# Ledger of designs, part 10: VH-VL binders against UPF0305 protein MTH_811

Target 1, 155 residues: UPF0305 protein MTH_811, of Methanothermobacter thermautotrophicus (o26902)
Amino acid sequence: MKGSDALIMALRNMAATLGVYDLMEVRVFLERSCRFVQERYRAIYVDAYMSMVVDSVLDLKAGFSGTPEMDDARYSLRDALKRLDEINAPTIVGLTVLYRTYVKGEPLHPPGTPFPGGFEVEKKDGVHYCPVKDKQSDNPEALCDICIARQSPLP

## First folded at step 3 (VH-VL; framework fv_cemiplimab)

Design s05
Fold by ESMFold2-Fast, scan of step 3:
Structure s05 (fold): chain C 155 residues (1-155), chain A 121 residues (1-121), chain B 107 residues (1-107)
Amino acid sequence: as target 1 above (155 residues)
Amino acid sequence: EVQLLESGGVLVQPGGSLRLSCAASGFTFSSYAMTWVRQAPGKGLEWVSGISGSGGRTYFADSVKGRFTISRDNSKNTLYLQMNSLKGEDTAVYYCAKEPFRTGYSYFDYWGQGTLVTVSS
Amino acid sequence: DIQMTQSPSSLSASVGDSITITCRASQSISTYLNWYQQKPGKAPNLLIYAASSLQSGVPSRFSGSGSGTDFTLTIRTLQPEDFATYYCQQSYSTPLTFGPGTVVDFR
């Protein structure tokens, strides 16, 4: 799918005013959303997610000159917006999710992010695979349902 | 060149009110979180309050919560600290400080020269 | 709230000495720790951010290390302009908190 000029401009405008206090809101949200994650992986998960959020916001602040692309996401943009509102996602989390999913076509967890059992997010033949996507189906606060990554067939 | 200039510090009596201003220049003001830090005479640094770039989120130290309000006018590149119900313990030099977002780590890369607030009878 | 402590509270040193200042947090703050220098009558200056990252323009004789709860600031080959008060500061969560400061004065 192809991105929208209106979407990228809205995301850039939102990113322009985001600062370090907004990052603290992200950490609180992530700690709440991953409270069901095994403790030793929780720190790794939060660190990886925070790095991804920072990179996304910095890219938007720098003006992002690439061509927007909408990947084959399970959720439409409209449904994703409703989902983010339902879980009271902080603005910076919502911005990051929309940017990676509907503009970049990249997963919320970068390739190489480790998960329990020695599994990790990987990319094969243009498709991103995540080992824990289906395992989070019962978590009402998980953002996996709007991520472009697919459940790994072999985990 | 980044510049932060505080103003408004004067002698006020206990129970009084005062508004401090911080005039910012040399950067896109609305893109950065801003912070007030104070230092009582002969004492260490104490974080007072912080505000997001949009002004939509504000944060306060417990010692000032309910008495102080932080705000900003991005069209005027100005940060404010409204101080109410002032106590002797609020006597301090008040610094305005800027935080970058470049690395994702919070730190104060630029500080103003400070403005002295004295609360005394 | 996250409490910050520093040791020593003060130290006397001579030009050419190497000194180390310690900062401890009451809980883990990962690498969200900054170091500032303050000279009498002046505003603080940032020296180190993210526990070990040297701020642009700060001399290489300054270095930071640590993660979790224990952090150190080291000044190698102390210079006359280094006599000042040094503060650590956690930026992991609000309220942001500073250590009580370490005064480095001339012997």
Scores: ipSAE 0.436, ipTM 0.746, lowest interface PAE 2.3, mean pLDDT 82

Design s06
Fold by ESMFold2-Fast, scan of step 3:
Order: C-alpha cells, then structure tokens, then sequence
Structure s06 (fold): chain C 155 residues (1-155), chain A 121 residues (1-121), chain B 107 residues (1-107)
C-alpha cells in the first residue's frame, strides 16, 4: 500500500512539470521505435500511443482518480528503472511506462491497436496479448520487457 | 489574470552579452513549459528556445545553440534568456510565451508584450 | 528541420470579403499546425490550434482545415479588426518553425 502510494506521489510530482516539449519528445522517440512499421499501421499505432501518453499525463496532473493495480508486471520496479535509464528514455516515456505498468496494470499499446497481418493487441481471460512482443527481443530500444502484455499465440 | 512581462532589452555591441527576464503571474508557473520567440524589425516570427516546467530540459534553435542559455526560477515565477556572443542578426523583439492546456496538441496561448534587443556598433 | 511556406505573401481585401490563406509544410505534420494573428505593435495572438480547433474567445468567422502538408485558414465576412499579419506554425517536432507570414491589407 505504502509502496504504491509512494510511487503514485512520485509520478504525480513528475507529471506536474511535464508539458508541450516533453510531448514532442515522445513523437521523436516513437518515430525511432516504429520506423520499420508499415505506413498504414504506423499512423494508427502512433495516434493510439500518443493518446495513451496524453491521458496518462493528464490523469496524473489531475491527482489520479483510479484504483491502482500492480500484480501483473514481469519486471520489478527497480529493474524497470534500470532498463529505462539504459536506453536513455525521455522522462515522459519513462513516466507513462511506469504509470501504465505499475499503477494501472495496462499494456503500453491499448487493446485493439492493429499490427501488420491483421493482428491486434487483445485482452483474453484477464491477460493482455501483443502480436509482436517476442519479435522485439533483440531490439535495444524496445520496452516490451517492461510491458505487462504477453506474446500472442501462433496460429 | 495570466500575465507575462519581458524586460532587459537594450542596445549592445556585437560580441556582447545580455540577460532577458520574463515575469509570470496568474498561473502555477512550474507546471508549464515556456518559450522564447523573436521577431526582427519588419520580419517574421522565429522560435528561439524552450524549457520544461521543472527547468531540467531545454531546447534551442540551431541559430542560437552554444550562445544562448534558457533557465527559470520557479520560486520567483521568472523565465530567463542568457544571450552571449551577440550578433547583428540577433536584433529583434523577444517574446516569452506560455504553453496552452495540454490536449494532445502543443500550442502557445499567452504571450508577453516583447522586449527589444538591438545589436549594433 | 521542417520548413513552412505561406501563400500569398500579401493580399488586399475589403470588409465583407471571404479570404483564404494557405500554409505548406516540407514534410507531413499530421494536424500539428497552429495559426496566429499579429496586429502592428502587438504580440501574436493564438487563433487556431491542431489545424482546426478554434481558441476560446476567437470569432467563429475564423476556421482552419487541412492535414499532412497542406493547410488553410479561412476568414468569412472579413471585419475591420481582421487586417493583420497571419502566421502558421508547426508543433510536430522541435525546432518549432513558423511560416513567413501573410499580410492582409485594406483594399
């Protein structure tokens, strides 16, 4: 309880100082991270991610009015912080990753986010599934290791 | 309510230094990014620099990188622009501006009156 | 850097006219485009953000449209207070860049 309270307070204090330039940094980060995504999916993916980032920051700026869920994270908070530092993630990206994973228990790509081949991020039996998680294991810029989503089963 | 007031603009010689200030009131200063935009006499607008709410992240146009430094004192609700190695091309009215409400799209909703910097021999 | 151009550089109009100003970006900026109005001796004033969203307090005769690289600002039934310089500005990425401006003069 105290741990979650301390994390939420730290994230709220961080969010209070975030603004327009931090939002633009997210776009640059996404351009680098999804440069190999097909054009038709890239726009939908980027829009969904930016919406998630904005919603997360605004929710924290407003004082956070939800119930924390922290049980599904694969990485410990300590390991996640080391990972974000290792890839030199922008502050706003780090904040949204930590908020989504350790406070909300939601994936970094919202359910319904489309990927090439007609695959989507989906939720089944309380578990979030992403079609590309395992394919990013050798990408040093990917944050899939922190994300709560699991790899979608093969057909 | 929201007010921004620039000061510090004067005549300086090429190679000189000058610090501009922007006094803010009517909003929670530390919660908003701030920017400096300049306009040479009779010419258009040029973005110069930006700073995050905490002051920890700064951004610059290529024309001023290495010469200008942006900073803020959140305890005094004041934004600063330190200008070094001034050139004639830096002659302009300098405006400070506040970011708008975060709605997924960046914009600047309030601007100060501007302060004139003249760089001439 | 993203370069912005505006057309026309200047135009002459009469009260009651409908006018259109065009802004073009050197690469796609989605809808991350703002419009500002500047009157002589005054600071810029925000008119439109996100290509088409009207800022609070701005008259409804102003409207913006476009996405990608091509954008337009339209002023319907031009009023005397609308004679000013208009600038577009991309907010897609840093460095932020403005168009060169369009001067709207009395005919």
Amino acid sequence: as target 1 above (155 residues)
Amino acid sequence: EVQLLESGGVLVQPGGSLRLSCAASGFTFSSYAMTWVRQAPGKGLEWVSGISGSGGRTYFADSVKGRFTISRDNSKNTLYLQMNSLKGEDTAVYYCAKEGYLSGYPYFDYWGQGTLVTVSS
Amino acid sequence: DIQMTQSPSSLSASVGDSITITCRASQSISTYLNWYQQKPGKAPNLLIYAASSLQSGVPSRFSGSGSGTDFTLTIRTLQPEDFATYYCQQSYSTPLTFGPGTVVDFR
Scores: ipSAE 0.508, ipTM 0.770, lowest interface PAE 1.8, mean pLDDT 82

Design s08
Fold by ESMFold2-Fast, scan of step 3:
Structure s08 (fold): chain C 155 residues (1-155), chain A 121 residues (1-121), chain B 107 residues (1-107)
Amino acid sequence: as target 1 above (155 residues)
Amino acid sequence: EVQLLESGGVLVQPGGSLRLSCAASGFTFSSYAMTWVRQAPGKGLEWVSGISGSGGRTYFADSVKGRFTISRDNSKNTLYLQMNSLKGEDTAVYYCAKEILTGYYPHFDYWGQGTLVTVSS
Amino acid sequence: DIQMTQSPSSLSASVGDSITITCRASQSISTYLNWYQQKPGKAPNLLIYAASSLQSGVPSRFSGSGSGTDFTLTIRTLQPEDFATYYCQQSYSTPLTFGPGTVVDFR
């Protein structure tokens, strides 16, 4: 009936079959995407993202029964799917991006995720802020355009 | 409780073929990746092959690539290893194992009892 | 492929001893390292995952440490049931690879 219900069902069906080998492919994809991140922060960043991916997959496998909290996203669902295809994102990355952005209304990096220079994703007055979103505009593999987070006002 | 039971291990001649089965119970089979690990007599463990929960992605060690295929039947909770062009060095106990994530760390939490494959003239 | 090595290949010990086994990876694997115990004629059993996390049901005398390329498994106050072969295994990338094993024998 509703578009959000159809999306949730599709994501749950996709999540049901995903496992450890799919997760290993996510690591390769993330390390490629983060190749210009300082080595000290790269492992922390990748591990934080992997934790978020695992949590998303497990939440969907458990048969998500919460209330969707959909926030405004820069791209339509159709455009987001095209973007994920353009960068050849693994299926599990696509699932995570779509679930976090269009179902949960949460950023791709949880609040408190560390970035080089001691910056972190923050939530203020119901809005998520990321310190590096605008700095990734020239990275063709970044998924920042799909993320609900806004650039921090004073980066 | 989680149970994995391998079967199919027998004596085969070099160049022959054999299919191993692993019957799974006690968990939602289609939700977990599965793997085959072998151990030659008196030797260490060697990862052979892995398969995603859907069966859509398969992975192989270089020593078996092109000769072995891994598959699963999620409706029967069964994992398979089709072994072709068998060589003496394929002689081993073959274990199936269930992979799981704890946090973001993959590991093998449950193993079957193993089935012995002997390749000899 | 990521190559794993273990040291020593074998060691002799007595009940009550404390022992340390070393595992090295040919490239950095962060903390994606598991330890397994195998008794003669039995399937391997998981002891430690993520380099240092003890699997549920495993005695606290087992501990793991390390990151990057160098890892250790320590067994404090060896019990009779601890005489076995121990394997490290990287879970960082495919192909998955095991160390050659360390045999812990009665002295």
Scores: ipSAE 0.251, ipTM 0.674, lowest interface PAE 3.7, mean pLDDT 81

Design s09
Fold by ESMFold2-Fast, scan of step 3:
Structure s09 (fold): chain C 155 residues (1-155), chain A 121 residues (1-121), chain B 107 residues (1-107)
Amino acid sequence: as target 1 above (155 residues)
Amino acid sequence: EVQLLESGGVLVQPGGSLRLSCAASGFTFSSYAMTWVRQAPGKGLEWVSGISGSGGRTYFADSVKGRFTISRDNSKNTLYLQMNSLKGEDTAVYYCAKDSWRGLYSAFDYWGQGTLVTVSS
Amino acid sequence: DIQMTQSPSSLSASVGDSITITCRASQSISTYLNWYQQKPGKAPNLLIYAASSLQSGVPSRFSGSGSGTDFTLTIRTLQPEDFATYYCQQSYSTPLTFGPGTVVDFR
């Protein structure tokens, strides 16, 4: 697929120029988005998200050559790009979201990502589950709609 | 072998302007953020400005914001610092430094030898 | 802006001694802290990144530790070439800030 090839090429070219200042933009974005979260959990969330961003960028810098996975994504690539622009997401955040959702087929928060109350993203029977996805439906800055993970079953 | 070579430091009068250059070699220039750090005589290090690998994002210390501009020419592997409205307090050795990407962390892994800017009447 | 402080501002020690330099941030910076060495008349050199990771080519006698607001640089078995000024630097957010430096004098 030409579109998929173009996406991978664009993401790799973008990743090649990213560095510390781009990474610091992620912290500004997350501090704004998580300003009402308790400081203890906010620090843990930020570090986990930053790790995910770095891993994604480094993977792209290493020359990813796999096949894109567009299954389970709610948004088309055009809609995803418009969503990222609407929330003023930093370029590095947008790159990470697009890479994980449309290329890797992995959630924006990988399994083991800590959340308040001891909840974690988990993988069962080949499906990724997030404990807070449905809780974010009212958050205009949430990127859950572009995430492959499904809501964890409620007890 | 990574090399950074600064040039342009001279004596200038207060209110004057000056452009510093940093010629880079030995690495893929556009893949790394670049930084200017200065050091006044007998004083410590002060971060001045940073620029993303693409040149699309620039950052400045409060002391120079509005007076200095950072830019880069990736086709020539050269970093620039345009200094306007110079003050005596801007007297310093100016270093260019290469950022490194190391997992979550970045540091200035290579530095030039510095170029001295003196602002005096 | 995040302010960085270092203690002591200067110290004197004999060759073979071990020394510790402290760096403090005005707010939590997790482990986003680097240490640099600057010898007289020379550009700074990276020693440690990510609070505790040793830069390649740096002698193992150098080590870093800490997280949050309090960090330390330790040099065990001081050598004559370790005469220098040491700076900590936060890479958590812009503007980036350096500590004021610690001058290490050898006897």
Scores: ipSAE 0.457, ipTM 0.760, lowest interface PAE 2.2, mean pLDDT 82

Design s10
Fold by ESMFold2-Fast, scan of step 3:
Structure s10 (fold): chain C 155 residues (1-155), chain A 121 residues (1-121), chain B 107 residues (1-107)
Amino acid sequence: as target 1 above (155 residues)
Amino acid sequence: EVQLLESGGVLVQPGGSLRLSCAASGFTFSSYAMTWVRQAPGKGLEWVSGISGSGGRTYFADSVKGRFTISRDNSKNTLYLQMNSLKGEDTAVYYCAKEGLWSGYYTFDYWGQGTLVTVSS
Amino acid sequence: DIQMTQSPSSLSASVGDSITITCRASQSISTYLNWYQQKPGKAPNLLIYAASSLQSGVPSRFSGSGSGTDFTLTIRTLQPEDFATYYCQQSYSTPLTFGPGTVVDFR
């Protein structure tokens, strides 16, 4: 099996047993990881992240009918797994991070996610940009390092 | 169709132990989280415990932590609640409930008939 | 823990009335709120999920609305079978919590 095929099979098997309690673990994790985000933007971050998690799990539960679109990643798969273990990420969070980064080649916050000043996660010339990535550099529980998105030139 | 059948509710003395069972049919048991919810006579609903589809993760209300254990046998389509160090406050009808469809439900769409546990001397 | 409150605790109504029950969460729960109906001696029945989505088989006279901390359940043109206790429940985080219930009784 190619690496991406083996990963997809593992993620599909993992997704098959995930349910409502696992989704609730995501909210706990997000509340912890977004504690330093301004209140008015925290809801937008959480909503975008939850939507991404739901979509990712649903895709995998449905058997994933798309084609793998592996993209540039800052971390190797091995290093990403170590990072997820270090922050004690819930299984469902780990699944969504691995699926988005190593299977879909998409950022953890989907394009169009609004941020302060009217800036958004956007894709330009094949590259995903996030306006708040560098603002999370001091958060030890942030997963921005695993995300494929690069810091937007406009803060 | 989905069916959930609880059993095991009886009269027990304070400090006693009891195991409840919930027999499930009509769906792929291992694919859904399961929950125990209780209701004291004349009172409202109280969530007690939940378990993931694989059985690898369990959750408890503070009132029962350390005393109750939730488990499941996916080969037998059966959910269990082991209750230890029972108190009068544990007197209630205990319901098992099934997680709804993943596509946005985040709910308990089917409930059993309930089994009455009475803790009294 | 997320605390849920309901108002009123009880209400009296006549067949044909339209009634509204309110549910409040102690913190924002987005739309992760469910409504259940319970008749005496029976298990609860799911009516509404995700704050506003009607469960299959539930009559269209039931509707839910709200997001964040404030939610409502509305029953239009109340029928005899609607006299029951109604509970809201948050599914945002564990421990899962229910409201204390609203008893809808005959006037």
Scores: ipSAE 0.333, ipTM 0.717, lowest interface PAE 3.3, mean pLDDT 81

Design s11
Fold by ESMFold2-Fast, scan of step 3:
Structure s11 (fold): chain C 155 residues (1-155), chain A 121 residues (1-121), chain B 107 residues (1-107)
Amino acid sequence: as target 1 above (155 residues)
Amino acid sequence: EVQLLESGGVLVQPGGSLRLSCAASGFTFSSYAMTWVRQAPGKGLEWVSGISGSGGRTYFADSVKGRFTISRDNSKNTLYLQMNSLKGEDTAVYYCAKERFLEGYSTFDYWGQGTLVTVSS
Amino acid sequence: DIQMTQSPSSLSASVGDSITITCRASQSISTYLNWYQQKPGKAPNLLIYAASSLQSGVPSRFSGSGSGTDFTLTIRTLQPEDFATYYCQQSYSTPLTFGPGTVVDFR
């Protein structure tokens, strides 16, 4: 079995047990993680992230059968798992991070996610850019170091 | 079809303990979160506790934290609520309910008929 | 905790009337709002989820709307079986919280 196939199977098994309480736990986790985000953007940001989480869980519950991307991740799977454990990430957050990063090869915030100052996550020449990655370096609960997105350049 | 049957409600003295059960059928029990909601006589609905499909994650209302525990036995399709240090304010009909996880919305689509717990001297 | 309020606390209506019940959350809950119907001596029944989505088997005369903090349940052409207590409930975060209920009685 390829490593990506084993990971997908594990994620599908995890997704099968995820439900309404896990979704609510993610919202609490995100509110805490976004405590430094300006209030007017916080709700929009949380909604965008929750949409991505829901899509990831539903995709896995339906039995994902796409082409996995296991290459070019900054962190090894082992190091990512250690990081998620260190911050006591909820199960659903861990599943979402692993699915997006190691299976889909997509950022944790989908392109178009709005941030303060009118900036958004964007994709250019095959690379995903996030405007707040470096600004989250002091947030111990941020998972930006696992995310495939790069810091957006200055305007 | 989905069916939920609560049992265990009786008259108990203040400070006593009681365990409620909810027998589930008609769905893959381990794949769904479950919840307990209570209703005091003549009053509205109050959420009490919730549990993930695996049983690994549990949630409680502040009014019952430290006194109640929720658990499940997926091999028996049964949900439990262990109630300790019971107070008069815990007098209520206790309902169990099954989650519906459709398009990411948190809902409870099926409820049992309830079991009455009376806490009085 | 997220506080839920409902208005009115009770209303009297006749068969064939159109009625509206409102629900307010103490903070934004997006569309994570459910409506339940409860008849005397019976368990609650889910009517609406996601603020505006009708549960399967529920008559089309029921509809929900709203987002953020303000929500509405509407029953068009009220039927005899609609006389009941209605509860809104937020599912945005734990602890789950219900509104105090709205009693819909015979006029």
Scores: ipSAE 0.525, ipTM 0.772, lowest interface PAE 1.6, mean pLDDT 83

Design s12
Fold by ESMFold2-Fast, scan of step 3:
Structure s12 (fold): chain C 155 residues (1-155), chain A 121 residues (1-121), chain B 107 residues (1-107)
Amino acid sequence: as target 1 above (155 residues)
Amino acid sequence: EVQLLESGGVLVQPGGSLRLSCAASGFTFSSYAMTWVRQAPGKGLEWVSGISGSGGRTYFADSVKGRFTISRDNSKNTLYLQMNSLKGEDTAVYYCAKEAYSSGWSTFDYWGQGTLVTVSS
Amino acid sequence: DIQMTQSPSSLSASVGDSITITCRASQSISTYLNWYQQKPGKAPNLLIYAASSLQSGVPSRFSGSGSGTDFTLTIRTLQPEDFATYYCQQSYSTPLTFGPGTVVDFR
């Protein structure tokens, strides 16, 4: 089988066994990862991320058959798997990251996700931009290196 | 048609052990998380335990941790609850329930009819 | 653990009445709140999920609202089959927790 066919089959098989308790585990992981985010934004970030996770898994359970995107330039699939293991990411988080990055070609934070200062993840001229990507590059729990989004230009 | 049928509830003495079963049909069993919820006579609902579709993750209420274990046999479409060191306060009707995907996996849409466990001398 | 409370603990109503039941969580649970109906000797039946979404097959006279810590279940034009116990339940985090229930009795 082609590598891309093998990846999507593996993701679909993984999604088939995931359920409500795995989803609740993800919330705990996200709350920990967002512990330094200002209180008023933390709930918004967690809710947006949970919605993305749910959509990703349900899409895979429904039998997604699209064509996978090219690997992220910064991370190979092997390096991405190593990174997810290093931060003890729950299986469902790993599935979501791999699905969005290597299958959908979409950022880990959906467009419209708000950040302090009135900034948002935006799509301009076919490219996704995140306002905090460069500021998270030294965060040991950040997954920005796997994400396809690019740093937003400063005003 | 989705069906869940609990069995195994009987009278047991304090300190005894009992295993409950929940036979599932009408859906792809391995694709759904399952839960056990109990209800003491005349009382409200209490969540007891949950298990992922693969059986790889299990969850328990503090009142039963260390005494109860949840497991599943996906080849037999059966959910189990092994209850050890039973106490009087474990007397209840035990229900099994299936998760629902329509709610973003945050609810249980099908429940069995329950099996009564009585812990008394 | 997230504690759930319901008000009132019981209420008496007549067929044709509109009634409301409230549910409160000890911390914010977003919209991860479900409502169940239970008749004597029967298993619980799901009425509402995600705080406001009506379960398939449930009559439109049932509705839910709320987010965060405060939630409401409303039954419009109460029918004879609606005399039952109603439970709210949070699915935000384990352990899953139910409210103590609200008994709806015939007046």
Scores: ipSAE 0.447, ipTM 0.751, lowest interface PAE 2.4, mean pLDDT 82

Design s15
Fold by ESMFold2-Fast, scan of step 3:
Structure s15 (fold): chain C 155 residues (1-155), chain A 122 residues (1-122), chain B 107 residues (1-107)
Amino acid sequence: as target 1 above (155 residues)
Amino acid sequence: EVQLLESGGVLVQPGGSLRLSCAASGFTFSSYAMTWVRQAPGKGLEWVSGISGSGGRTYFADSVKGRFTISRDNSKNTLYLQMNSLKGEDTAVYYCAKEGSWLSGYSTFDYWGQGTLVTVSS
Amino acid sequence: DIQMTQSPSSLSASVGDSITITCRASQSISTYLNWYQQKPGKAPNLLIYAASSLQSGVPSRFSGSGSGTDFTLTIRTLQPEDFATYYCQQSYSTPLTFGPGTVVDFR
């Protein structure tokens, strides 16, 4: 079996056992990771992240039949697994990160996800851009290294 | 048809131990989180404990932490609640409940057993 | 921990009445709120999830609304089988917490 096929099988099997308590672990993780984000932006960000996690798990529970991409990630799969362990990411967060990055080829935050200052994740000419990727270089809990999105150009 | 059947409730003396069981049928047991909720006579519902589908993660109310443990045997479709150091305030009907569907991202407890009465009294 | 409160604690109603029960969370829980009905001597059954979504098989006279901290359950044209205790429950984070319940009694 191809390595990427083994990954999707493992993710589908893992998703099959995920439930409400695992979903609540995402909120705990986000409370920790976003503790210094302004209240109004944190609420919007958390809601967008939760929707993304739910969509990812539901897609896997429904038996996703696509082909894994695995081509735009900065980290190898093994390095990504090590990173998720280092930050004590919940199993459901790890599944979501691996699914979006290595199977879907989509950023961890969908296009349109709002950030402070009115900036959003956007897709232009086939490339996903995130307004805060470079600003997270000093954040030990950030997962930007595993995300396919690139830093948004100024203004 | 989804069915949940609790058993094990009896009269126990304070300081005693008891294990409750919940036999599940009609669904893929390992795919759903399971929960124990209790209700003291004439009182409201109180969440006691929860367990992930894999059994790898467990959660407890502060009132039972350190005294109760939750576990499951997915090969037997059975949920357990081990209750130690029982107190009078643990007297209640204990319900097991199954997690609902994730449609639109909202999970809840869509099926409940009929409950098993635990009485802690001298 | 998230504390849940309900009002009223009890109410008396007649068949054909429309009633409203309120539920308040001590902090914002978005729409992660469920409503359960419990008839005397029976296990609870799910009525509403996600604050406003009706569970399959539940009569359309039941409806829920609200978000954040304030939620309501409305029962239109009350039927004899609706005399029961109603509980709200937050599913936002652990520990899961229920409201104290609202008893709907025959007048």
Scores: ipSAE 0.556, ipTM 0.778, lowest interface PAE 1.4, mean pLDDT 83

